# VH-VL binders against V-type ATP synthase subunit D (atpD), part 8

Target 1, 210 residues: V-type ATP synthase subunit D (atpD), of Coprothermobacter proteolyticus (b5y8b7)
Amino acid sequence: MASTVSPNRMTLLALKRRYTISKRGLKLLKDKLEAMVKAFRDLYTEFDRERRYIEELMEAFVELLNQYESETSPAVRDRIRSMQLFQVEYELSTRMVFNIKVPFLDVSLKRMDIPDLYLQTGPAFYKALSVYEELLPHLLKLASLRNALHMMSVEIEKTRRRSNALEYNVVPELERTIKWVQQYLDEMERSQTVRIMKVKSMLEKERGNA

## First folded at step 22 (VH-VL)

Design o3 (from i5 with heavy chain Y50F)
Fold by OpenDDE, last read:
Structure o3 (fold): chain C 210 residues (1-210), chain A 126 residues (1-126), chain B 111 residues (1-111)
Amino acid sequence: as target 1 above (210 residues)
Amino acid sequence: QVELVQSGAEVKKPGESLKISCKGSGYRFTSYWIGWVRQAPGKGLEWMGFIYPGDSNTRYSPSFQGQVTISADKSISTAYLQWSSLKASDTAMYYCARETYTIYPDAEAYWYFDYWGQGTLVTVSS
Amino acid sequence: DIALTQPASVSGSPGQSITISCTGTSRDVGGYNYVNWYQQHPGKAPKLMIYEVSNRPSGVSNRFSGSKSGNTASLTISGLQAEDEADYYCSSYDSSLNAYVFGGGTKLTVL
């Protein structure tokens, strides 16, 4: 940049202005990055908690299913598989994560009233249904959280890149250019002063000899 | 260059209060958690807790909850570990460490301690 | 609570390859928790050697490598040197609890 810039007072002022703006921008980006990273961590904690909870539910669910399978005939299980056990209710909501709007799908399962189901399947099956009712909404929540984290991660990366560009490329370049222009101007001023002094001296000598 | 410099060794008596320090430099102090780790003589590393200097959010290990206080002064990029009443069992080396992170685009993230202070030896004896 | 189990001691001759294990459970090491490794020489502060199971920080020798299988993370040191004699600690961060856990440490002796 230094070689392409015309060294004058106006350019110096412009460069200094750009520098100031860039520095301010850098600070803002760093602050933003800090805030996002913090928010990301908090969200990740929530995500991880959900994930772990889901794992626990899944383990319980599998165990209950195994028990159910052992307690029921294949015919009964086939019949049940063909039944509508739940009515699904859902609501789309949005959650603000930091400055990102994240869609959330709130799902609830309503158990259908099926005559004699309990008698046919037993307590393990009903417990499994209960676990499933709990599990499904959390799975969807987990998905939403994952999505939010993904969105944040992308934003964090973008912000980081921008910050790095300012910090390691733009700002240093401006600093170097400013320094160069300043030095150039200083030298020019010195040179002019010397020239003026020389001329003055010459004129004085001429006057003295006249 | 990232550096954590801890305060010097301390010799105290039981019942005395103590506050040791960890000063960070070479990075944005407010953007990284600072952890404290205890190492009793001849023993392993024990995580005590950590603090986020940006807002002084602090979390403790259950084993150290109520036993120590972690604080920070962001104006001087310093984290603190303090005891109100020392016990002989508090005799140990205490390390501060900077927690760093990696965030991946696939939403995975990891945290670990990348820089450590030189340690502060605290000796509590009657 | 997450507990990481390490052997108390491991020994090897110069030039040999040794492995230090860090064993957790399916809910931590075998699950979502990643293991980090720290080296500590006598009277010195711990130094990060491996992060995220297998990554090496800049400045760490390529003789150090990390791996994970099942519920066990492993630190392998190839071409063992006298300078490798130290205590090694595995560590894991639990994001759900916002807590760190360290293994009991392994003393590596170079014979």
Scores: ipSAE 0.837, ipTM 0.943, lowest interface PAE 0.6, mean pLDDT 93
Fold by OpenDDE, last read:
Structure o3 (fold): chain C 210 residues (1-210), chain A 126 residues (1-126), chain B 111 residues (1-111)
Amino acid sequence: as target 1 above (210 residues)
Amino acid sequence: QVELVQSGAEVKKPGESLKISCKGSGYRFTSYWIGWVRQAPGKGLEWMGFIYPGDSNTRYSPSFQGQVTISADKSISTAYLQWSSLKASDTAMYYCARETYTIYPDAEAYWYFDYWGQGTLVTVSS
Amino acid sequence: DIALTQPASVSGSPGQSITISCTGTSRDVGGYNYVNWYQQHPGKAPKLMIYEVSNRPSGVSNRFSGSKSGNTASLTISGLQAEDEADYYCSSYDSSLNAYVFGGGTKLTVL
């Protein structure tokens, strides 16, 4: 850039302004990055906790289903399989994660009142249903959290790239260019001063000889 | 270059209070967690806890919860580990370490300690 | 609670390849937790050697490598040198608990 700019006072002023703006921008980006990374970690913790909880529920669920299977006849299971056991209710909501709007689907299951279901299936099945009622909303939450994390990770990467560009390319280039222009101007001023002095000296000599 | 410099060795008696320090340099101090790790003589590494200097958020290992206090002064890029009342069993080398992170675009992330202080030897004897 | 198990000691001759194991459970090493490795010479601070199971930091010799199989993470040192004699610790971070755990450490002796 140094070779492409016209070295004058106006240019210097413009460069200095750009430098100041760039430095401020860099600071802001770094602060933003820090905040995002912090938020990301918190969200990741939540995600991981949710994941682990789901895993626990799943294990319990599977065990209960196995018990149910062992306690019921295939005919009963077939009948149950054909039944609507739940009514699904859902609500779309949004959660702000840092500065990102993340859609959340809140799902709830309402158990249908099926006559004699308990007598037909037993306690294990009912417990399994309860676990399932708990599990499904969490699965959806997990998905939403994952999505949020993904969005944040992308934003973090973008911000990091921008920050790095300012820090390692733009700002140093401006600094170099500013330095170059300043040096050039200083040299010009010196040269002019020398010229003026020389002329003065010459004039004085001429006057002295006259 | 990133550097963590810890305070010098301490010789104390049981019941005394102590505060040791870890000063970070060469990086943005507020952007990274600082962890403390204990190593008793002839023993392994034990994570004690860590602090985020930016907001002083602190987390402890359950085994050290209530036993020590971790703090930080971001103005001087320094983290602290302190005891209100030392025990003989507190005799150990104490390390501070910077926690770093990797975040991937697919939302995978990792955390680990990349830089360590030189350690502070604390000797508690009657 | 995450517990990482390491052998107390490992030995090898110069030029040999040795492996140090770090064994956890399906809930940690075998699951979502990633293992890091630290080298500690006598009287010195630990040094990061491997992060995220298999990545080497800048400045770490390519003789050091990390891997994971099942519930066990492994640090392999090829072309063993005298300078490799040190204690090695595996570590894992649990994001759900926001806690770190270290293995018991392995003393590597170069014969």
Scores: ipSAE 0.834, ipTM 0.942, lowest interface PAE 0.6, mean pLDDT 93
Fold by OpenDDE, fold request of step 23:
Order: C-alpha cells, then sequence, then structure tokens
Structure o3 (fold): chain C 210 residues (1-210), chain A 126 residues (1-126), chain B 111 residues (1-111)
C-alpha cells in the first residue's frame, strides 16, 4: 500500500480513519469468535453425550437383533421386513444455537398392534422394538446437532479468517503506511522550513547591503 | 509469544490457607481455558479442573471437587488455585496449562493443553 | 471414568526406535477420545509432543510420532537420543464429561 499511496495530509487522515475502523472491527471479530467457540463447545458436549448414548443403544439393539435372528424363523423375519411396525408422527421444532436457527425433527413412534406377529416372535423382538423406539428420535437429534455444529464450524472458520486478515495483514499494513506518510510529510515540512529560512537570510543580507 | 508464569514456591503448615497464581500473556486470556494439574512427589500428572476466564465457568475433577477453588481475574490475565485448609497430602507441584482447540469443518473438534506454566511447588509440613 | 494405562518404564539405546503405549477402552481411546502426549524432563514442566493422536506441534522433532490402533495409542520415538530421556504421559479429553485424564506416565531411559 505504501507504494501506491500519494503522501499528503488528506491521505494521512484517510489512512488513520481506516486504521481506527479496522481496529474496531478486529475487536468485534475477536469477541464474536470467542462467543462462537464457547457456544460451539457447549453444543459439542451435548453432541458427544448424544452420540455416546446412541452408541450404547445401538450395541443393545444389535445384540437383540442377533437374538431375534436366532429365535425367529426366516419366513417370519421376511414377513416382518415387509410390514409397517410403527406409526410415525413428526414435529418440526427450531432451536437457536448462538445466532443460527437449527431445525430439529421430533419423532414419535407408535407401535402397531399386530397380535399374530407378536405370537410368532420371541422376546427379543419386542425388546428390540422398544430399543428402536428410543433410538430413532435420538438419531434424528444427533443429526440435527451435527448439522448445527457444522454450520457453526463454518462460521467460526470464516470469522477466524477475517480476524486474521485484519490482525496480521490489514492493520499492520495501515500502520506501516501511516508511518511512512507521516515521515514523508515531516521531511517535507522540514525542507520547506529550511528553504524559508534560507530565503529570509538572503533577504536580510540584501537589506543589510543596501 | 504465549507464556504462563506461576507464582513462587510455597511452604505452609497444615490448616493454613493458600492461593497460588498463574498469569497468562501473549494471547487473549479470556478466549482459552486454563487448567490446573497436580503432581505429587514422584507421582504422575493429575488433572484438577479448569476455568474459562471469560465468564469464570469452572469445572472440577471429581477427586478435587470441594477440595480446592479455581478462580480467575481476567483484568490481569491471572488464574488462581486456592485451598482453605491445607493438608500434608497437598504437598505437590502444581501446574497451570492453557487449553487450546482444533475445530474441523466436518464438525469434529478436539481439546488439549498446549502451553504450560513452570509449576509451583507447594510444601505442607508440620 | 476414563483410565489410561501406560507401561511404567521403557528403555532403548541411542539410535533405536522405541514405542510407548497408552491403552484405554472402546469407550474412550477406542471411541471418540483422542490421545495427546506430553514429555516431562526431571524438574521441568510437561511439554506437548503429540496432539490428536498423530499431530506434531511446531518445534517438536519429527522423530516423535503418534498412532492409534484399537484401544491403544502409541508414541514412537525414532533415532533415540540422550535428550529424549524423560517421563512421557498420555492424556485424553472426554467432551461428554468435560474432563481430562492422564496416564500413569512412562519413564524412558536411554541406555
Amino acid sequence: as target 1 above (210 residues)
Amino acid sequence: QVELVQSGAEVKKPGESLKISCKGSGYRFTSYWIGWVRQAPGKGLEWMGFIYPGDSNTRYSPSFQGQVTISADKSISTAYLQWSSLKASDTAMYYCARETYTIYPDAEAYWYFDYWGQGTLVTVSS
Amino acid sequence: DIALTQPASVSGSPGQSITISCTGTSRDVGGYNYVNWYQQHPGKAPKLMIYEVSNRPSGVSNRFSGSKSGNTASLTISGLQAEDEADYYCSSYDSSLNAYVFGGGTKLTVL
């Protein structure tokens, strides 16, 4: 910037204004970044708790499925695969995460009453259904949380980049340019003063000789 | 450059109170958690807890909950560890450490201690 | 509670490669928790050597490397030097509990 700027008083004023604005902007970005990172961590904690819980449920579910496979004939299993076992109700909710609106899908499962089927299956099947009823809503919640985290991570990265640009490029460049312009102006003023003094001295000499 | 400077060694008697300090510099103090780690003589590292100086949010290890108090003064970029009543078993080196983080675009994130203070030796003897 | 297990001691000759293990469970090291490694010389503060299993901070020698297999994280030091003699600690952060845990530490002796 120093090479492209015309060194004058107006330019200096403009640069100082830009500097002030940039410094303020930097502070705001840093504050925003701090707030976002904090919020991100809190959300991540929730996310991690959720995924761990889901993992536990999944382990239980898989175990029950294995038992189910051992207890139930292939024919019955095939029939079950083609059946709707649950009535699903959906509710869309919104959660504010920092300044981001995140949609959450709340799912309610109602088990269908299929008397003949339950008589043909072992105890593992019923237990597996119960675990599934608990698991599915949490899976959806996890997905929403992940999405929220993703959105936040992107925003954090953008903010960080902007902050870094101001801090390490823009502000230092402005400082250097301001310093350069100031020095130039100072030198020019000194030069002018010297010239004026020389002229005065010359005039005085001329008057003295007259 | 990031630096954590801790207060000097302390020699105390059982029952006395103590507050040691950790001053951070070279970074935005309010933006990073400060952790405290105990190391008894000849023993390993034990995480005690950490504090977020920006809002003084504090979390403790279950082993140290109620045994110590972690605090911070963001105006002077200093974190504190304090005891109301010292025990002989509190004799140890105490380290403060800055927690940093990495956030990835795929929503993964990790936390770890990247800078450590020089440690404060606390000796409690009758 | 997360527990990390390290060998009490490891030894090697100069120029050799040694490995220090840090073993957890499927719920921590084997799961979502990443392991960090710290070096501590006698009378000095711990120093971060490896973060997130395998990442090396600036200023740390490329002789130090980290890996993970199953429930075990490993720190490998290649081209062992006398200056590497120190205690090494693995650590893990559990975001669900908002807690850190350290391994018991491994004393590395350079013969």
Scores: ipSAE 0.840, ipTM 0.944, lowest interface PAE 0.6, mean pLDDT 92
Fold by ESMFold2, look of step 22:
Structure o3 (fold): chain C 210 residues (1-210), chain A 126 residues (1-126), chain B 111 residues (1-111)
Amino acid sequence: as target 1 above (210 residues)
Amino acid sequence: QVELVQSGAEVKKPGESLKISCKGSGYRFTSYWIGWVRQAPGKGLEWMGFIYPGDSNTRYSPSFQGQVTISADKSISTAYLQWSSLKASDTAMYYCARETYTIYPDAEAYWYFDYWGQGTLVTVSS
Amino acid sequence: DIALTQPASVSGSPGQSITISCTGTSRDVGGYNYVNWYQQHPGKAPKLMIYEVSNRPSGVSNRFSGSKSGNTASLTISGLQAEDEADYYCSSYDSSLNAYVFGGGTKLTVL
């Protein structure tokens, strides 16, 4: 950039104005990044709490499925696979995280009427249904939180890139260019001052006042 | 150029109050949590808690909850650890450490301490 | 009450490779990549050597490496040098509690 800059006072003023605007923009990006990273961590904590709770439910669910398979004949298991056990009800909502609009899916399950299969399955089947009723809403909430974190992480990366470009490229380039133009103008002014002082001294000597 | 500079060694009596400091420089102080880590003589490291200077949000280890107070003054980039009434068992080296992070575009994120202060030796004896 | 178990001491000869273990549970070391390793020379502050189980910060020798298998994380130091003689601590972060724990520490002696 220094190679394409014409060193004059108008150019220097324009560069200084651009520098001031760039420094203000950098501060704004740094403030935004700080806020987004803080919000991201808060959301990440919520996500991890959900994930750990789901891990508890999943462990319980898998154990109950194993018991169900042990207690239930293949023929009965095949019949159960053909049944509609739940009706899913859902609502899509929107949550603001920082200034990002993030969709969330709220889900509830309604257990359908099923024949009494207790003698054919035992208690593990019904316990597994109860765990699944809680598990599915939490799993879908986890998916919504993960999507929110993804949207946040992409925006954080964009903001970091803009901040880095300004901080480590644009601002230093402007600083170097301003320094070069200022030094050039100072040298030109010094050179002209020396010429003027010589002319003034010669004129004073010629008039006899020196 | 990130640096954490702690206040000097302290010799105190049981029952006295004490506030030690950790000054951060070379980075945006409000953007990173500052943790306090205790090391009793000849013993291992114990995480005590940390503070986010941007909003003064604090977290304490259950082992230290109610035993100390962690605070920060963001205007002078300084975090503090304080006791209202010292015990002989508080004799230890105390470190501050900056928590940093890595956030990936795929939403994976990690937190860890990257810079440590030089330590403040606190001796509590009669 | 998360606990990370390390051996109390490990020794090796110059030029050898040694491994320091850090054992937790499936709910910390096994299930997450939040294990970090710190080196502490006598009378000095700890220094970050490994983060995210296996990543080295800039300025840390490639002789230091980290890994995990199951519920055990490992710090491996190849080509042992006298300067490696120090205490080594693992740590784990619990993002659901916003809390840290350190292992008990391992004293590395270079014979």
Scores: ipSAE 0.716, ipTM 0.889, lowest interface PAE 0.9, mean pLDDT 88

Design o3 (from i5 with heavy chain Y50F)
Fold by ESMFold2, fold request of step 23:
Structure o3 (fold): chain C 210 residues (1-210), chain A 126 residues (1-126), chain B 111 residues (1-111)
Amino acid sequence: as target 1 above (210 residues)
Amino acid sequence: QVELVQSGAEVKKPGESLKISCKGSGYRFTSYWIGWVRQAPGKGLEWMGFIYPGDSNTRYSPSFQGQVTISADKSISTAYLQWSSLKASDTAMYYCARETYTIYPDAEAYWYFDYWGQGTLVTVSS
Amino acid sequence: DIALTQPASVSGSPGQSITISCTGTSRDVGGYNYVNWYQQHPGKAPKLMIYEVSNRPSGVSNRFSGSKSGNTASLTISGLQAEDEADYYCSSYDSSLNAYVFGGGTKLTVL
């Protein structure tokens, strides 16, 4: 049982440590991916519901615009086109979706005090203003949700690529290398034992012939 | 690799309770919704609902709301479909299926069932 | 509303091309919804054949293809073989309603 300094045993230990670190890293990436995909689906549902509501509002708005065009003389319509009907106020904020800061634009409209137009327009004009006042904040919310989905989808792809590289390239290569080094060291130990036994047997025969 | 294994066929009487199982393996069980699909004898497929085992969030088809309970035990990677009181009309084949997804970097996303269990035949007769 | 309509049956001879249709509203085939196709042999579980309207999973023959036009999705099987005899279901997921629906199914008979 000779005691030999072996850099191959040092290499095996280092490989096993790298394997353990890599497996922990893979678990963390998969946990992160799971959380991101769940958050993405929740946002996607919110986006889709918002889009369908906006479609309903837009259909109503277009119908009211058609009625307004039929109720209102061309001269009055031209006057209205030059008027400022709303004051737009906005706040830019951020929302954390998992580990990602996504910008959101919060919008409110304040209807300007407008001259009395009731003798010059029909009821469809004022109904259209009310629908637009609701529609614009929802449109900007939809844009914010779409941007958030885009930012999240890019990060999901990046995380998936890193997870795949670790799972299908790095970890399997470490497993193969560890196995090979273990078998190499086992064969070295077996060969050394056989050589020691052969030398001992030869020495015993030399003494027996004396 | 991915596999869904369901519990065996059941023969029951009206009024009895029943809980059938679906065990998932070869993937991260908590990361995917598990759906239940009914197929009455000679009829088509009907979606009943699904569960996200990671947080137990559960959704039901309006046609099945209140008629069944969907649950999961993530520690043993198993989803369940349960009746408190069976009716003869519950006679059907019941499948579990794993929902998966594709998410593209341009925010396009899709959901669909990629793997199915072998089915559990439930027969309810007096 | 969210409903998918398929023909009850379709038939063809070996080597022919056949098409199975799946028609719905613009909300479930056109627009924000998409269609998946499943094959089910008698006594067997369904198998995913087409996802995302036209994508084929690994291990599914390239004889199977999918397409969509307006509110109608189509599954096409070219070079029909006896083993293709099965029931075929289209399905859709509506993310705003958080619900799945299946078509009524189409029985394919290979003559």
Scores: ipSAE 0.735, ipTM 0.887, lowest interface PAE 0.7, mean pLDDT 86
Fold by ESMFold2, last read:
Structure o3 (fold): chain C 210 residues (1-210), chain A 126 residues (1-126), chain B 111 residues (1-111)
Amino acid sequence: as target 1 above (210 residues)
Amino acid sequence: QVELVQSGAEVKKPGESLKISCKGSGYRFTSYWIGWVRQAPGKGLEWMGFIYPGDSNTRYSPSFQGQVTISADKSISTAYLQWSSLKASDTAMYYCARETYTIYPDAEAYWYFDYWGQGTLVTVSS
Amino acid sequence: DIALTQPASVSGSPGQSITISCTGTSRDVGGYNYVNWYQQHPGKAPKLMIYEVSNRPSGVSNRFSGSKSGNTASLTISGLQAEDEADYYCSSYDSSLNAYVFGGGTKLTVL
């Protein structure tokens, strides 16, 4: 803080009060930061597990698409491209992650009632449909988790900066100012004591002269 | 300023129990995981597991699951590594290490061991 | 389970540059930047030299650098000095398991 400070007892008391409030605020910010970092890591672990699972599903899906293309004639593939294979069901919601509201998009797929295509496609087509039904909801969950991590990381940085400002700027400045005011007041009291002793000594010498 | 101080060397016989300690100072003990790392004589480092003293959550390497117990007492800023029945193969140097982190505003995050204890030599022989 | 492969030893003369490799898989070293490097002198505790593949903590000489290509991470020591003679370990973190693995270690000998 940029301030001019006059050294008196009222100023000293005000500085000490502000120091106490600042120290309590610093402890609360550090407690909050600890809790946020813990929650962040738990969410990060979930995110990474989800990402690894999606990578496995994607590998399987690509392999099944290759098999489908080798098993299925171009004419049948063109017919399938014109079909609606799934009905998408979704819900947009808001979830709380450590006092942060995070939007979530929950998605599920329902397979449409379609003709039996075994003779035309082979088994890889149906396996690919099953993998896709699982893959899409997981991809959207991953996006929601990534967004939540980003929102938390921004709040962690804000909390860290506020904690640093108190710890390295505000509190040390208050400590220096309090020390300066205390020293000034102590020196003034010492000077007053010497003056009183000198006056008493002069009065004692005058009384000693008969 | 951060310091990890471990208990002294131990000489034990097979079948005995043992509990060694690691005391952390100069930081918020509850905010960081404490890991245990084994180094057999002339061999490399092996991660055994770690504990989060804030909630006592523990994680063990599969190689050490069920063979040791990791615990902490946050009131005295101390983590522990414990055996119920020592084997001759448990002869090794045991280090504790503090795990720290870097979290970036773009949500990238990293974890690593920044401070290590001096080590506790455990010798198990008849 | 993660396995990291390091050469058993490397050697160099004072003033040379030396590289120590740490090879994993696409699911650890290749796919993530969780590679760390530790230096251990005989009879002493390990010391962190590099984290996040290439970052140097405060107090570590800029002669130490880290990099990664494909599934192999590398620690490079330039201007080799006698005090660099030590064992060097890479490690990898798996954030889905909250688990670490160390490489087997590399003994650096300064000739």
Scores: ipSAE 0.726, ipTM 0.899, lowest interface PAE 0.9, mean pLDDT 88
Fold by OpenDDE, last read:
Order: sequence, then structure tokens, then C-alpha cells
Structure o3 (fold): chain C 210 residues (1-210), chain A 126 residues (1-126), chain B 111 residues (1-111)
Amino acid sequence: as target 1 above (210 residues)
Amino acid sequence: QVELVQSGAEVKKPGESLKISCKGSGYRFTSYWIGWVRQAPGKGLEWMGFIYPGDSNTRYSPSFQGQVTISADKSISTAYLQWSSLKASDTAMYYCARETYTIYPDAEAYWYFDYWGQGTLVTVSS
Amino acid sequence: DIALTQPASVSGSPGQSITISCTGTSRDVGGYNYVNWYQQHPGKAPKLMIYEVSNRPSGVSNRFSGSKSGNTASLTISGLQAEDEADYYCSSYDSSLNAYVFGGGTKLTVL
């Protein structure tokens, strides 16, 4: 860049301006990155808590299903499998996560009133239904959180790349160029001064001899 | 280069207060958590807690909650660990460490300590 | 509470390969928690040797490697050297609890 720039005062001024802007931009990017990473961590904590909770529910759910399976005949299970046990309602909501709009799907489950279901299936089945009612909304939430984290991660990476480009490429290049131009101008000024002094000296000598 | 420099060894009596320091350099101090780890003589590493210097958010291990105070001064890139009243059982080496992170696009992320201070030996004896 | 279990000590001869284990549960090591490994020489600060189960930081010898199977993470040191004699600690961060845990440490002796 230094070799392609015309070394003059105007150029120097322009370069200094660019440098200042770049430095400011870099600071802003770093601040943004810091804020994003912080927010990401908080969200990840929520995500991980949700994930672990779901895991616990799943374990309980599986255990209850196993019990149910042991307590019922295959014929009964087949019949139950064909039944609609829940009325499911979905609602789409939006959550802002660090200026990112993230869609969340909320689900509500309503148990259907099925006559004699308890008598046919037993307590384990009903407990399993209860666990399922708790589990499904959390699964959807988990999915939404994961999506949010993904979006944030992408943005973080982009921001980091931009920051790095400014810090390690743009700013150093400007610094080098500024230094070069400044040195050039200084040298030119010195040379001119010397020339002027020589001329002055010559003129004085001429006047003295006249 | 990233460096954490801790304050020197301390010899104290039970009941005395103490504040030790950890100064970070070579990186943006406000952007990384600083953790404190205790190591009693001849024992293993124990995580005490960590602080985010950017906003002074602090979290403690349950074992150390209320026993110590972790703080930071971002203006001088320094984290602190302090006791209001030392006990003989507080005799240990104390390390500060910078927590770093890796974030993956698949929404996975991990945290670990990548740089450590040299440690501060605290001796509490009557 | 997450607990990481390490053997108290391991030993090997120069040139040999040794493995240090770090065992947790299905809820931590076997689950979502990744294990990190630290080396500590006597009177020195811990040094990160392996992060995220198997990643090696810059400057760490390729003789050090990490792996995980089930609920057990392992640190393997190949071509054992005298300088490898140290204490080794496994560690894990639980993001749900915002807490770190360390194993009890393993003393490696080079015979």
C-alpha cells in the first residue's frame, strides 16, 4: 500500500482519518463481540439446563413406559396406540436474543377424556402421560434455543473475522503507510530547508560583494 | 502474550483479613472470566469461583460461597481474592486462571482455563 | 454433584505409553461435559495440556493425546520422558451449574 500512495500532505491527512475511523471501528467490533459472547454463554446455560432436564424426564418416561408395557397386553397397547390421547395446540412466539429474532414454538397439551382408560392401562400409563405433557413443550423449547445459539454463533464468527481483519491487516497497513508518508514528507521538508538556506547564503554573498 | 501475574506470598494469623491479586496482560481483560483455584498442601485443585471483569459478575463454588470474596478492577486489569477472617485451613496455594471458550456453529460450546498465574502461597498460622 | 475419579498414581518407563483415566457419570463425562487435562509440576502452576477431550493447545507436545469412551476420559502420553513426571488433573465445566470440577489428580512417575 505504501508503494502505491502518493506521498503528500493531503494523502497523509486522509490516511490519518482512515486510521482513526478504523481504530474506532475495531473498538466497536470488539465491544460487540464481547457482548455477544456474554449473551451466548447465558443462553447456553439455559440451553444446557433445559437439555439436562429433558434427559431426566426422558429417563422417567422410559421407565414408566416399560412398566406400562409389562402391565398391559399387546392388544390393549395396540388399541391405545390408535387413540388420540391429547389435543395439541401450538403457538408461535418470538424471542429477542441479542438483537436476533428467534422463533419459539409453544405447545399445550390437553388430555382427552377417554372412558375406562385407567382401567385398561393402569397407573404407570397415566404417570407416563403426565411426564409426556411436561416433556413435549421442553423439547420444542430446546429446539428453539439450539437454533438461537446457532444463529448467534454465526454472528459471533462473522464479527470476529471482521475484527481480526481490522486489527491485523487494515490498521497495521495504515500505520505502516502513515509512517512511510510522514518520513517522506519530513525528508522533503529538510531538503527544502537546506536548499533555501543555500540560496540565502548565496544571495547574501552576492550582496556583500556588490 | 497472555500473562497472569499474581501477588507475592502471604503469611498471616488467624482472624486477619487478606486480599491477593491477579493481574492480566496481553489480552482484553474485560472479555474473559478469571477463575480462582485453591490447592491445599499436598492436595488437589479446587475451583473456588470466577468473575467476569467486564461487569463484575461473580460466581462461587458452593464450598466457598460466603467464605471468600472475588472482585476485579478492570481499570488496572486485576482480579482479587479476599478473606475477611482467615483460618488455618485457608493455608494453601491459590491460582488465578483465565477462562477461554470455543463456540461451534452446531450450538456447542466449551469453556476451560488456558492460562494460569504463577500462584500465591497463603500461610495462616498462629 | 459431579465427581471425577482419577487413579492416585501411574508409572511407566521412558519410551513407554501410559494412560490416565478420568471417570465420571453418564450425566457429566458420559453426557454433555467435556474433559480438560492439566499438567502440574511440583511447585508450578497447572498447564493446560488437553481441552475438549482431545484438542491440544499450541506448544503442547504431540505425545499427549486425549480420548473419551463412555463415562471415562483418558489422557495418553506416548514416548514417556522424564520431564513428563508430574501431577495430572482432569477437569470439567458444567454450564448448567456454572461450575468447574477437578479430578483428584494422578501422580505420574517415570521409572
Scores: ipSAE 0.837, ipTM 0.942, lowest interface PAE 0.6, mean pLDDT 92
Fold by OpenDDE, fold request of step 23:
Formats: C-alpha cells, structure tokens, sequence
Structure o3 (fold): chain C 210 residues (1-210), chain A 126 residues (1-126), chain B 111 residues (1-111)
C-alpha cells in the first residue's frame, strides 16, 4: 500500500482516519467475539447435559424393552406392533440464543386408549412408554440446540476471520503506510528548509559584496 | 506472548488467611477462563476451579467448593485464590492456568489449559 | 464424574518408543470427552503436550503423539530422550459438569 499512495498531507489525514476507524472496528469485533464465545459455551453445556440425559433415557428404555419382551407373549407383542400407541401434538416456538433466533419444536405425546392392554402386558411396557414420552421431546430439543450451536459456530468463525483480518493485515498495513507517508513529508519539509537556507545565504553574500 | 505470573512463595500458620495472585499478560484477559490447580507435595494435579474474568463467573470443583475463593480483577488482569483459614493440608504448589478453546464450524468445541503460571508454593506449618 | 486412570510409572531406554495410557469410561474418554496431555518436569509447571487427543501445540516435538482407542487415550513418545524424563498427566474437560479432571500422573524414567 505504501507504494501505491500519493504522499501528501491530505492522504495522511485520510489514512489516520481509516486507522482510527479500523481500530474501533477491531475492538468491537473482539468484544462481539468474546460475547459469542461465552454464549456458545453456555449453550454447549446445555447441549451436552441434554445429550447425557438422553443417553441415560435410552439405556433405561433398552432395558425396559428387554424386560417387555420377556414378560409379554409374542402374540400380544405382535398386536402392539400394529397399534398406534401415541398421537403427536406439536407446537413451534422460538428461543433467542445470543442474537440468533432458533426455532424449537415442542412435542408432546398423547397416549391412546388401548383396550384390554393393561391385562395383557406387564409393568415394563408402561414404563417403557413413559420413558419414550420423555425421550422424544428431549431428542427434538437436542436437535434444536445442535442447530443453534452450528449457527453460532459459523458466526464465530466469520467474526474471528474479520477480526484477524483487521488485526493482522489492515491495521498493520495502515500503520506502515502512515509511517511511510509521515517520513516522506518530513523529508520534504527538511529539504525545503535547506533550500530556503541556501537562498538566504546566497542573498546575504550578495548583499555583503555590494 | 502469553504469560501468567504468580505471586511469590508463602509461609503461613494454620488458621491464617491467604490470598495469592496470578497476573496474565500478552492476551485479552477478559476473554479466557483462568483455572487454579493444586499439587500437594509428591502428588498429582488437582483442578480446583476456574473463573471468567469478564464477568467473574466462577466454578469450583466439588472438593474445593467452600474451601477456597477464586476471584479476579480484570482492570489489572489478575486472578486470585484465597483462603479464609489455612490448614496444614493446604500445603501445596498452586498453579494458575489459562483455559483456551477450539470451536469448529461443525459446532464441536474443546477446552484445555494452554499456558501455565510458574506456581506458588504455599507452606502451612505450626 | 470423570475418572482417569494412568499407570504410576513407565520406563524406556533412549531411542525407544514408549506409550502412556489414560483410561476412562464409555461415558467420558470413550464418548465425547477429549483427552489432553501435560508434561511436568521436577519443580516446573505443567506444559501442554497434546490437546484434543492427538493435536500437538506449536513448539512441541513431533516425537510426541496422541491417540485414542475405545476408552483409552494414549501418549506415545518416540525416540525417547533423557530430557523426556518427567511426569505426564492426562486431563479431560466435562462440559456438562463444567469440570476438569486429571489422571493420577505417570512418572517416565529414561534408563
């Protein structure tokens, strides 16, 4: 950049203004990045907690299924396989994560009335249904959280790139250019001063000889 | 360059209070968590807790909850570890460490300690 | 809660390759928790050697490498040198608990 700019006072002023703006911009980006990273971590904690909880539910569910298979006749299991056990109710909601609006699907399961099923199944079946009712909404929440994290991670990366560009490329380049222009102007002023002094000395000599 | 400088060695008696410090430099102090790690003589590393200087959010290991207080002064880029009443069992080397992070575009993230202070030796003896 | 188990000591001759293990469970090391490795010389502060199982920070020798299999993370030091004699600690962060855990440490002796 230093070789492409015209070294004059106006240019110097313009460069200094750009420098100031760039420095302010950099500070703002760093602040934003800090805030986003903090929010991201909080969200990640929530995500991980949700994931862990789901894993626990899944383990419990599998155990209950095994018990269900052992305590329920094959004929009854076949019947159950053909039955609709739940109706799904859902509502779309939104959650603000930092400055990102994230859609959440709130799902609830309504158990259908199952005639005579209580007499044909053991306790594991109903426990399994209960676990499933708890599991499904959390799975959807997990998905929403993951999506939010993804969106944030992308934004963080973009912000970081911009910040880095200002910090390591734009600002240093401006500094170098400003320094160069300033030095050039200083040199020119010195040169002019010397010229003036020479002229004065010449005039004085002429006066002395007169 | 990132650097953590801790306060000097301390010799105290049981029942006395103590506050040791960790000063960070070469980076944005408010943007990184500072952790404290204890190492008893001849023993391993024990995580005590960490603090986010930006808002003073603090978290403790269950083993150290209520036993120590972690604080920070962001104006001077310094984190603190303090005891209200020292015990002989508190004799140890105490390290502060900067926690860093990696966030990937696929939303994966990791945290670890990348820079460590030189340590502060605390000796508690009657 | 995360618990990391390391061997108390490992030894090797100069030029050899040694491995230090860090064993957790399927819920931590075997799952989503990544292991970091720290080197500590006597009377010195710990130094990060490996992060995120296998990543090496700048300035760390390429003789140090990290891996994971199942519930066990491993630090491998190839071309063992006298200067490698130190204590090595594995560590993991649990984001759900917002807590760090360290292994018990492994003393590496170069024979």
Amino acid sequence: as target 1 above (210 residues)
Amino acid sequence: QVELVQSGAEVKKPGESLKISCKGSGYRFTSYWIGWVRQAPGKGLEWMGFIYPGDSNTRYSPSFQGQVTISADKSISTAYLQWSSLKASDTAMYYCARETYTIYPDAEAYWYFDYWGQGTLVTVSS
Amino acid sequence: DIALTQPASVSGSPGQSITISCTGTSRDVGGYNYVNWYQQHPGKAPKLMIYEVSNRPSGVSNRFSGSKSGNTASLTISGLQAEDEADYYCSSYDSSLNAYVFGGGTKLTVL
Scores: ipSAE 0.831, ipTM 0.941, lowest interface PAE 0.6, mean pLDDT 92

